# Designs tried in a protein design chat: VHH binders against DegV domain-containing protein DR_1903. Part 9

Target 1, 288 residues: DegV domain-containing protein DR_1903, of Deinococcus radiodurans (q9rt62)
Amino acid sequence: MIAVTTESTADILPLQLGYSGIHLLPVPLGHQGQVYSERELPPDQLVNLIRTTGEPARTLAIDDEVVARTFEAALQGSKSGRLVHVASGSRFTPHFEVAARVAGQFGVRVQVIDGGTVSYALGVQALHAAHLADQGADFGQIARALAELRERTLLTFAVESLDFLRVNGRIGNVAAFIGNWLGLRPLLAVEAGEVVSKARVRGQAAAVRTLLSATHQFQHQTGETLRLYCGHTIGGEGAAEQLQGQLQAVYRDLPAPLHPLGSGLTANVGPGVVAVLAFPRRFGLGHA

## First folded at step 1 (VHH)

Design P7 (framework vhh_7pa5_2)
Fold by ESMFold2-Fast, scan of step 1:
Structure P7 (fold): chain B 288 residues (1-288), chain A 124 residues (1-124)
Amino acid sequence: as target 1 above (288 residues)
Amino acid sequence: QVQLVESGGGMVQPGGSLRLSCAASGFTFSDYYMSWVRRAPGKGPEWVSTISSGGDSTSYADSVKGRFTISRDNAKNTLYLQMNSLKPEDTALYYCARDSEGWYTYDYYGMDVWGQGTQVTVSS
């Protein structure tokens, strides 16, 4: 059985870590010269820190030594002596490059996959990899399945400000749409390994309606039964609950669970975010 | 592939006229509200006008009302903006945009696809 690792910013829940056996590569957080782990600075404390100081937090580079230790720990638990690491998109973070470089020290035992995404969209790729590994899949089978999952994934979200992405250097191709659109919330998506601008809307109801519309369009395009998640950062709970209610009204008998997003993502997108994550149900996440 | 391609911009004298066109492809044009948005140098985007999917309803920013006319030809997948009585303040890059929400009031305006833009310069 191939072991699976991904980043602490993949927003995998503790219960899911327990049944999947996934090992997390810790991504450090920085604020005003201080370095924190996600455990030391959970989302509520992170948001309070940002609000009280008026200064944003950042995700920081991962040290080669931390990557090597994470890979060694995961390999010790691997029955096959092999590991697949699913990294956040190479266009979003330097983490793929660092992981790929360190993996070279392990020869054929460690393979690194560019996940082309972030947050729980990355997390579901890691969970699906662990599910396939449990079924005896090899590296090639896992890589192909994750490529298909990535192409069949909707990740779209409404932010209160682009400043958090800008400060972290992750504003990418949406920088062209920065302007004085006072009172409008940007609606963004992850497409082909990039953040893209989809709309600008006023207020929570319009943001939720747009996310619902995007999900409906995606369902029509795929023609498959979807697995749905309503993601949120601190302050986005009400919008996420509204989105959940609207999704369940349209997609009867499909759960659309609320999914709290962690400090790493919160540092990059800010508080008050609501997101939808959708992909075909056939991509299994394990036995839970 | 969803695409919007604007044309018809140029340089005109104050009081002059220009007609902008936007060629749409890769989606069912007749299903969408369409908008014109402009961006002046050093300023943020300003919504200019919106037209309903069937062409029966239009809305305009106060700054252009009575001078600009939005129209569409669904058979040709083309959006138009007729600009009359142009002022130096109309100088901007003009974008064609698709409205994902189907609402034409600015408070419910959602633009999910933008064109590359066409430059309009009004100067003596």
Scores: ipSAE 0.000, ipTM 0.103, lowest interface PAE 20.7, mean pLDDT 83

Design P8 (framework vhh_7pa5_2)
Fold by ESMFold2-Fast, scan of step 1:
Structure P8 (fold): chain B 288 residues (1-288), chain A 123 residues (1-123)
Amino acid sequence: as target 1 above (288 residues)
Amino acid sequence: QVQLVESGGGMVQPGGSLRLSCAASGFTFSDYYMSWVRRAPGKGPEWVSTISSGGDSTSYADSVKGRFTISRDNAKNTLYLQMNSLKPEDTALYYCAKSPDYDYIWGSEFDYWGQGTQVTVSS
């Protein structure tokens, strides 16, 4: 069985880490010159720290040595002596480049895949890779399946402010939406490895309606039964519950679970975010 | 038809200053957020600065904060960028960009680019 690693910012839940055997590469968090792990600074404490100090937090560069140790640890648990690492999109972070460089030290034993996305969209790629590895899939089969999953994934979300993306250097072309307007929320999506702007809407109800519409359009385009997740950062719980209720009203027999998003993503998008993640149900996540 | 005409570019030595202007027509200028975006040789577009419709809110890329000042004159339908302490890294074609007509858009690109004005910082 091929071992699987991905980043701590992939927002995989503790239960899912337990059953999948996925090893996490820790992405450090920085705030006012101090470095934290996700465990040391969970989302509620991160948001409180940002509010108390008035200073933003950032995700930091990963060390080559930490990457090498993570790969070595994962390979110790691999019966085939092989590892696939699923990295956040190369256009979002330098993590793919660092992982690919370090993988060179391991020859053919370690393969690195550019996940082309972030957060739980990256997490579901890693979970699917682990599911396929458990079924005896090889590197090529896993890479092809993840490429297919990437092309059939909807990740769209509403933020309260673009300042968090700006501070972390991830604002790019969505800078046109800068300016925190009362009740006006930017709607963003991850498409082809980039953050793209979709809408600017007033209020929570409009944001939820737009996420619902995006999901309906995506379902129509794919023609497949979907897996649905309602993501949120601290403060986004109410909007995520509203989205869940509306999705379950339309897709009666499909769960649309609430999915709390971690500190790494919260540092980059801020509190109060609500998101929908959708992809065809045939992409299995093991016990999920 | 929306038209944006940039001017004020030129060649300047490091540490110098330039003031860019953008003359807007074909829309109600005072209703829109306006931005400056630049494209350096061999690179994609980089956002520089944005100003709110009334001019009361401004934002800047970290690379230019403290050196550049965005402003507007709604009576003259003109957007400005005052560039001080210019560096070789500021060499680029500078574009004026308008926000979309609606409260929402379906895309990541600015609604409209002008022709651009070239800024070259060299000794």
Scores: ipSAE 0.000, ipTM 0.116, lowest interface PAE 19.6, mean pLDDT 83

Design P9 (framework vhh_7pa5_2)
Fold by ESMFold2-Fast, scan of step 1:
Structure P9 (fold): chain B 288 residues (1-288), chain A 121 residues (1-121)
Amino acid sequence: as target 1 above (288 residues)
Amino acid sequence: QVQLVESGGGMVQPGGSLRLSCAASGFTFSDYYMSWVRRAPGKGPEWVSTISSGGDSTSYADSVKGRFTISRDNAKNTLYLQMNSLKPEDTALYYCARDTFGEYPYYMDVWGQGTQVTVSS
């Protein structure tokens, strides 16, 4: 069995970590010159810190030593002596570069895949990799399956402000729209390893409607039964519940669970975010 | 009386070009985002392109990126779509639409009657 690692910002739930055996690289948080773990600043405390100080937080690069220790720990649990690390997109974070560099110290034992995405979209890639590894898949089979999953994944979300992406250096091509969106919520997506602008909307109902429309278009395009998740940061719970209700009304007999997003992602997108994650059901996540 | 009138459609060979125009009247054209949406026979509407009220921001469907260019002339209340390297799959009735919320077709509140584009060898 090949062991699997990814990052704490992949927003994998504790129960899922338990059954998958995935080890996480801890992504540190920075705020006003102080460094915190995600454990020290859970989402509600992080949002309170941001609101109290008026200053956004940042995700930071992982120390090489921490990466090496995590790889060693994961390898100790690997019957094949092999490890695959599924990294957040190389265009979003430094984590792929750091993981690839450290993996060099392990020769062929550690392989790093550029996940091309973030948050639970990255998390489902890692969970699918663990599922395939448990079924005896080799590295090449895992890499090909993750490439297919990546191509068949919808991740779109509504933010209250572009400031959080901007201060973390993730705003990219969306920066040109900042000044023209007074009172409007940007609707963004992750496509080809970067954040792209899809729409601008006024109010929660319009944001939810746009996410629902994107899901309908995606389902029509793929022609497959989807697995659906309603993601949210602190303050986005109501919008996520509304999205869940509307998805379940349209896609009857399909769960669309709420998925709380962690501090690392909250630092990058801010509070009040609602997101939809969708991909074909055939991509198994283990004990599903 | 709000009205949008499309023109410029026609028949072309694959690889050809067409320029569509949309004449707007009955509202302050320069206050609105404008979009092009197409409908192929037997299919639902597909969003093609959007342009901001001032003309400084544009977006395109993946199927037309690099081939189509949206533009506008606010002094003439006119929207344009320059279509290059046309393919058979671009065959559709093309609609000009007034956009109230952004880039998705579900947010269009005023539509023209459409102009037919047919790409055939």
Scores: ipSAE 0.000, ipTM 0.100, lowest interface PAE 20.0, mean pLDDT 84

Design Q1 (framework vhh_7pa5_2)
Fold by ESMFold2-Fast, scan of step 1:
Structure Q1 (fold): chain B 288 residues (1-288), chain A 121 residues (1-121)
Amino acid sequence: as target 1 above (288 residues)
Amino acid sequence: QVQLVESGGGMVQPGGSLRLSCAASGFTFSSYWMSWVRRAPGKGPEWVSTINSGGSSTSYADSVKGRFTISRDNAKNTLYLQMNSLKPEDTALYYCARGGYSYGPYYFDYWGQGTQVTVSS
């Protein structure tokens, strides 16, 4: 079976990671000249550090050696001697480029897929790849399935500030919307490997209503039963709980679990974020 | 320091009910989200349910939704799982775990020893 790797920023939960067999490529965090792992700087400590210093944190570039070690470790667990690495979108991070370059050292044994997204949207691609690998799928089958999943994934979220995306260099596609907000919350989505602006709303209730509306539109567009996740960064728990309640009232037979977002994502979008992740239920996520 | 002690497991026939309890000590229980996780024979751990610190929000795995109810009593530092319409597939060790969505993807920092639930005729 093909082994699967992805980035530590993919926000895969420990329970899911524990039985998926996925190896994580660690993405380092930087703050005021200090380098941290995500384990050394969990989301609550990261947010406290940002609030206390008034300075943002950043996700940093990954060294070629770290990528090579991760691929070697994953290959040791691969029965087929093959590995698929699912990288965050090439338009979001340099990680795809670095992974693809390092993969060249492994010949045909390591294949790198541009995931075109970030956070748990990337995580579900890795989990689906692991599910397919467990069923005996080859690289081509996995690549096609992930491309389909990417096209049929909704990732929409409300941020309190665009500053976190700006300082991490990920504001480009929404830079025009950085103007005077006066308490408005930007509603953003990931589409075709880019962050796009969808709306500007005032207050938590309006943000939750907009995420709910986006989910309804997506459900209509796909025509399929969805898997739903209510993502949040530190400070976004209340909004995520409201979103969950409203989703479960409408989609009564569909779970809409709360999903905490990790430090890598938090560094890039900030505290107080609430998100919806939705995709067709047919895309299996392995065990659990 | 932190201690989680599960109880209420046992043997029950298909269609029966059990109520699991988890007594928490060594931390401010009312400040933490709490979860139930199970491990069936020959399988990996499966998340079952999570409840927020105040008890106002709950989430469930698809396999148990509509049959199980998670609740908590912050005055008694106790977490509960009411299990109805039990199936043979629910046979597992059930763990009380501290965390499950408040503080990030590596949060389930303490687990109890588990209580065995066996659904058999």
Scores: ipSAE 0.000, ipTM 0.142, lowest interface PAE 16.7, mean pLDDT 84

Design Q10 (framework vhh_7pa5_2)
Fold by ESMFold2-Fast, scan of step 1:
Structure Q10 (fold): chain B 288 residues (1-288), chain A 124 residues (1-124)
Amino acid sequence: as target 1 above (288 residues)
Amino acid sequence: QVQLVESGGGMVQPGGSLRLSCAASGFTFSSYWMSWVRRAPGKGPEWVSTINSGGSSTSYADSVKGRFTISRDNAKNTLYLQMNSLKPEDTALYYCARTPKYSYGLYYYGMDVWGQGTQVTVSS
């Protein structure tokens, strides 16, 4: 069985980690010259730290030695002596490049996949890889399945501020929206491995309606039964609950679980975020 | 000393019924949302159903919807799962799990107390 690793910022839940056996590559956090692990700054403490200091936190580059140690630990648990690492999108973070470079030290034992996305969208790719590995899939089969899943994934979200993406260097073409925001919430999506702007709306209700509409359009486009998740950072719980209720009213036969987002993602998008993640159910995570 | 103890499992033929019980102790049961989770042979845990603290709201996995009914008796600190029209695919070890009061639908993050499990085998 091929072992699977991904980043701590993939927002995989403790139950899912227990199921999948996935090893997490820790992404360090920086705040005012101090370095933390995500365990040392869980989301509520991170948000309190940001609010009390008035300074945003940042995700930092992963040291080559930490990557090597993570790969070694995962390989020790691998019956096949093989590992696939699913990295956050190379256009979002330096983590893919670092992982690919370090993987060279392991020869054919470690393969690195560019996940082209972040957060639980990355997490579902890792979980799907673990499911396929459990079924005896090889590297090529896993890579092809993840590429297909990536092309059929909707990840769209509403942020309170673009400052968090800006500070972390993840703002890209969305930078055109800074400075002109006055009481409006940006609606963003991950498309083709980058963050794109979809709308600017006033208030929580409008943000939720826009996420719901994006989900309807995506379902219509795919024509498939979807798996849905309502993501949130600290302060976004109310909006996520409203989104869940509205999705469940329309898609009565589809679960739309709330999904808490971790400290690494919170550092990049800020508090008060609500998101929808959707993909065809046929990509199954092996636990539902 | 928080504890959850499942019972009511057993062997049954396809189309049969079983009722699982989960006895809770060591915490204010009526303040928590509760869930049933199962683990089939060779598989990881799969969420089955969730009920809110008052019993007025329930949610179910698609695979069991219309066949299983979750309920609770807060006076007896007991959670139930009525399983009807059982299929071979329902064969699993069934766990009850404590879910935070603020959780909704299929949200299973924060399930922090799990029972020992009760085995359900559906075979012809």
Scores: ipSAE 0.000, ipTM 0.137, lowest interface PAE 17.5, mean pLDDT 83

Design Q2 (framework vhh_7pa5_2)
Fold by ESMFold2-Fast, scan of step 1:
Structure Q2 (fold): chain B 288 residues (1-288), chain A 122 residues (1-122)
Amino acid sequence: as target 1 above (288 residues)
Amino acid sequence: QVQLVESGGGMVQPGGSLRLSCAASGFTFSSYWMSWVRRAPGKGPEWVSTINSGGSSTSYADSVKGRFTISRDNAKNTLYLQMNSLKPEDTALYYCARDRPYSSGWYGFDYWGQGTQVTVSS
């Protein structure tokens, strides 16, 4: 079977790493000239560090040596001698470019896919790739399936502020919407490999209602039974629980598990974020 | 109290360069993140670039990456924007802006300068 790798910032849960066999490229965190792993700077400590210093943190490029070692380790576990790496969107991070460059050293053995997204939306692509690899899929089949999954994925989220994306240079085409809106939370989505602004709403209840509405529209557009996840950064737990309850009331036969988001995403979007991730159930995640 | 005064704008041909300056007074400049924001004719404000309090960290809008460089001189309380390879699309009023402290909870800009006009035309 083809081995699968992705980034530590894909927010894949430890249990899912266990059953999928996915190897992670560690994405380093930077703050005031110091470098940390995500384990060394978990979300609560990260947020406290940002608050006390007044300086944001950022995700850093992965060293070529680390990428090469990770690919080699994954290939050692590959029965086919082949590896697919699913990278965060090339418009969001430098990780696709670095992975593609290093993959050149491995010839046909390593293929790199531009995931066009971030966080657990990237994580579900990697999990689906691992599921397909376990079923005997080849590179072309995996690439086509992930392209379809990307086109049929809803990732929308409410942030406290656009400034975390702005100061990290990841605000994309919503740079024009940086205005100071008292009491309003920006509602954003990932579409076609970039961040887009969908709305601005006041308060947690309105943010949750807007995410629910987006999910309903997406369900209508796809016409398929969905997998649903309620994502949150530190401080967004209450909003995510409210979203889960409202999703369960509408989609009573569908699980909508809470999904904690890690330090890499928190550095880029900030604390207090609540998100919905949805995609057709037919895109299996192994034990999911 | 707080004053931000931009200068260095003007008319330039496509492909030309300009350097904008922002003189800050009335606050401890070295303690604040600073940004450049522009407003093109008939459009809303667009963020251009940000620099941290110490000058070691910078970020840029995709439209200006590789062409513009933000910098600061804390001893002179001055923010700069070096603009190279200018395009007609860069025509705008350019504002120096002070970032709100993280402790305020709502990020954004709390003080803006009067703006300096940059016009790129043939």
Scores: ipSAE 0.028, ipTM 0.485, lowest interface PAE 7.6, mean pLDDT 87

Design Q3 (framework vhh_7pa5_2)
Fold by ESMFold2-Fast, scan of step 1:
Structure Q3 (fold): chain B 288 residues (1-288), chain A 122 residues (1-122)
Amino acid sequence: as target 1 above (288 residues)
Amino acid sequence: QVQLVESGGGMVQPGGSLRLSCAASGFTFSSYWMSWVRRAPGKGPEWVSTINSGGSSTSYADSVKGRFTISRDNAKNTLYLQMNSLKPEDTALYYCAKGTYYYGSGSPFDYWGQGTQVTVSS
């Protein structure tokens, strides 16, 4: 069986790590010259540090030695002597490039996949890879399945401020929305490995309605029964609960669980975020 | 229309306890995240704690973790802050606040109450 690794910023829950056997590559957090792990700086503490100091936090580059140690540890537990690493999108972070470079030292034993996304959208790719590996899939089968999942994934979210994406250097194609903010919330999506702007709306109710509408359009486009997740950062849970209620009213018998988002993502998008993650139910997550 | 009325402050010795209450009216309390914010004499406001609309998730400033507990009763439209192991550094005017953080967007809260004074003295 092929071992699976991904980043600590993939927002995989502890219970899911337990049943999947996934090993996490720790992505360090930086604030005012100090370096933290996500365990050392959970989301509520991160938000407190940002608010009390007035200074932003950032996700930092991963040291090559940390990547090598993570791969070695995962390979020791691999019955096949093989590892697939699912990295956050190469257009979002330097992590794919670092992982690919270090993987070269391991020859054919380590394959790195560009996940083309972030947060739990990346996490579900890693969970699906672990599910397939448990069923005896090889590298090629896993790579093809993840490419299909990536093409059939909706990740859209409402932010309160573009400042967090800006200070982390991830505002790029959404920069047109900065500076002209008369109480409007930007609605963003991850498409083809990039953050794109979808709408600007006023208030929580309008933001939730836009996320719901995006989900309906995606369901009609795919024609498949979906798995649904309502993501949130600190301050965004009320909106996520509202989204969950509205999704469950429309998609009867489909759970739409709340999914707390971690410190790495919170540093990049800020507090008050609500998100919808959707993909076809047939992509198994093991015990999920 | 929106009203937030804090109570429960007072004078207490170091190591003592106080329980603050905030009575909310004029809005659908159960639909909003709520926070406690404090302001010490001569200093700016410091965020203390936040609780989500349903009460299932809470967060705290590092300075109060393990000592303070935020809770809410949506049936009574009331927010609480249980303060244990109080320190002289906790001396401040404590405010109930409607809303969440919006770093960089201007205002972090929709409304602040009148405040209740907490004084911790040796």
Scores: ipSAE 0.000, ipTM 0.110, lowest interface PAE 19.2, mean pLDDT 83

Design Q4 (framework vhh_7pa5_2)
Fold by ESMFold2-Fast, scan of step 1:
Structure Q4 (fold): chain B 288 residues (1-288), chain A 122 residues (1-122)
Amino acid sequence: as target 1 above (288 residues)
Amino acid sequence: QVQLVESGGGMVQPGGSLRLSCAASGFTFSSYWMSWVRRAPGKGPEWVSTINSGGSSTSYADSVKGRFTISRDNAKNTLYLQMNSLKPEDTALYYCARAPSYYDSSGYLDYWGQGTQVTVSS
């Protein structure tokens, strides 16, 4: 069986890490010269730290040595002596490039996939890779399946402010809206490995309705039964619960679980975020 | 239709051993990862151990590493948990879970059995 690794910022929950066997490559967090792991600086403490100091937190570069140690540890758990690493999108972070370079030292034993996304959308790719590896899939089969999953994934979210993406250098093509959004919530999506602007709306109810509409459009476009997740950062719980209720009212036979988003993502998008993640139900870890 | 039935719990003194079993029915057992999860009164679920569909890969919570061993017999549709060097802190209801189901209420695990009580006390 091929071992699977991904980044600590993939927002895979501790219980899911346990049952999937996925190993995490730690992406460090920085604040005022101090370095933290996701566990050392959970989202509520991160938000409090930002508010009390007035200083933003950042995700930091990955060290080649840490990547190599992560690959070595994961390979020890692999019966086939093979590993697939699913990296955050190469347009979002330098992590794919670093991982691919280090993987060269392992020859054919380690293969790196550009996940083209972030957060739990990346986490789902890793979970699906683990499922396929368990079913005896080779690297090529895994890479093809993840490419299909990427093309059939909706990741759309509402932020309170574009400032967090801006200070982390991840505002990309939505920079044109900075200063023109005052009084409105930006609605953003991850499309083709980039953050794109979809709308500007006033208030929580409008933001939730827009996410619901995007989900309906995506369901119609794919024609498949979806898995749905209502993501949130600290302060976004109420909006996520509202989204969950509205999704379950429409898709009554389909749960839409709340998914807390971690500190790495919170540093980049800020508090008060609500998100929808959707993809066809056939993807994931062993679910029929 | 899916059923998981745990057994093998009981009362044991600190340092003792127990072996839990989980009989699965209503699904293709050999196609699913399986987990053991425990719950003490007033606490949320704590993941204990997982085994992949073929039995070649296992993982354990830090609190039980070196003391517990998970295994499976796909011919008998049965999951096991061998528990050694038991501590009072291991006292809980132990549940067999089919992992994973992204459509359950939590998005983590589905098809919990009724649980089997393990009590570690002198």
Scores: ipSAE 0.027, ipTM 0.475, lowest interface PAE 7.3, mean pLDDT 85

Design Q5 (framework vhh_7pa5_2)
Fold by ESMFold2-Fast, scan of step 1:
Structure Q5 (fold): chain B 288 residues (1-288), chain A 122 residues (1-122)
Amino acid sequence: as target 1 above (288 residues)
Amino acid sequence: QVQLVESGGGMVQPGGSLRLSCAASGFTFSSYWMSWVRRAPGKGPEWVSTINSGGSSTSYADSVKGRFTISRDNAKNTLYLQMNSLKPEDTALYYCARDQGYFSSTYPMDVWGQGTQVTVSS
């Protein structure tokens, strides 16, 4: 079977790592000259540290040596001697470039895919890759399936402020919306490997209604039964629960689980975020 | 009187370099984050770069990463933007702005300079 790796910032849950066999590249967090793993600096402590010091926290590039060691460890667990690495979008992070460079040391044994996204949308790609690998898929089949999944994925979210994206250089196409917010929350999406602005809404209820509306439109466009996730950073739990309730009222018989988002994403989008992630159910994640 | 005054703009050919300066007065410069924002003809404002109060952390728009460097001299109350490998698409009026930092919930930039024109042409 082909082994699968991705990044610690893909927000894959511990149970999912257990059954999938996915190995993670540890994305370090930097704050005031100190380097942390995501486990050493969980979201509540991260936000407290930023507020207490007034200084930003950043996701950092992964050292080439760490990437090489992770690839070697994953390959040792692969009976085929092959590895697929699913990297966060090359327009968002340096991780694709670093992984592709290091993969050169391994020849045909390691193939790197540009995931074109971040957080659990990336995690879903890695989990689907692991599911296909477990079913005997080759690299070409995995690459095509992930390309299709990317084109059929909805990732949209409401932030409290654009400041976290701006300070960490992830603001991209939404930079024009730095102006007067009048207490409005930006509604953003990941499209074609970039963060794009979709709307500005007043209050939590309006943000949740907009995410629900986006999900309904996406369901209509695809015509398929969806897998749904209600993502949140610390402080966004209440909004995510409200979104979950609204989704389950409409999509009866479909679970819409809450999905906590980790410190790497929190450093880039801030606390209080609520998100919807949706894609066709046929893209299996490897659990029974 | 709170003021920000930009300078250093001009005309340059593609691949050239310019260094912008912003002189701050009337407030405790070292207590504020600072940003550069640009406005191309016929377009809305685009954020370019931010630097924190102490100068230890910087961030950049994807369009300028690897080409522009923001810096500050708190002793001189001055903000800088070093612009290398300039492209025609960098043509804009560049504004220095006082930045409220991470947790502004209303308007992150509250004081603006008058702008300095950068024109990249071949």
Scores: ipSAE 0.000, ipTM 0.285, lowest interface PAE 12.4, mean pLDDT 86

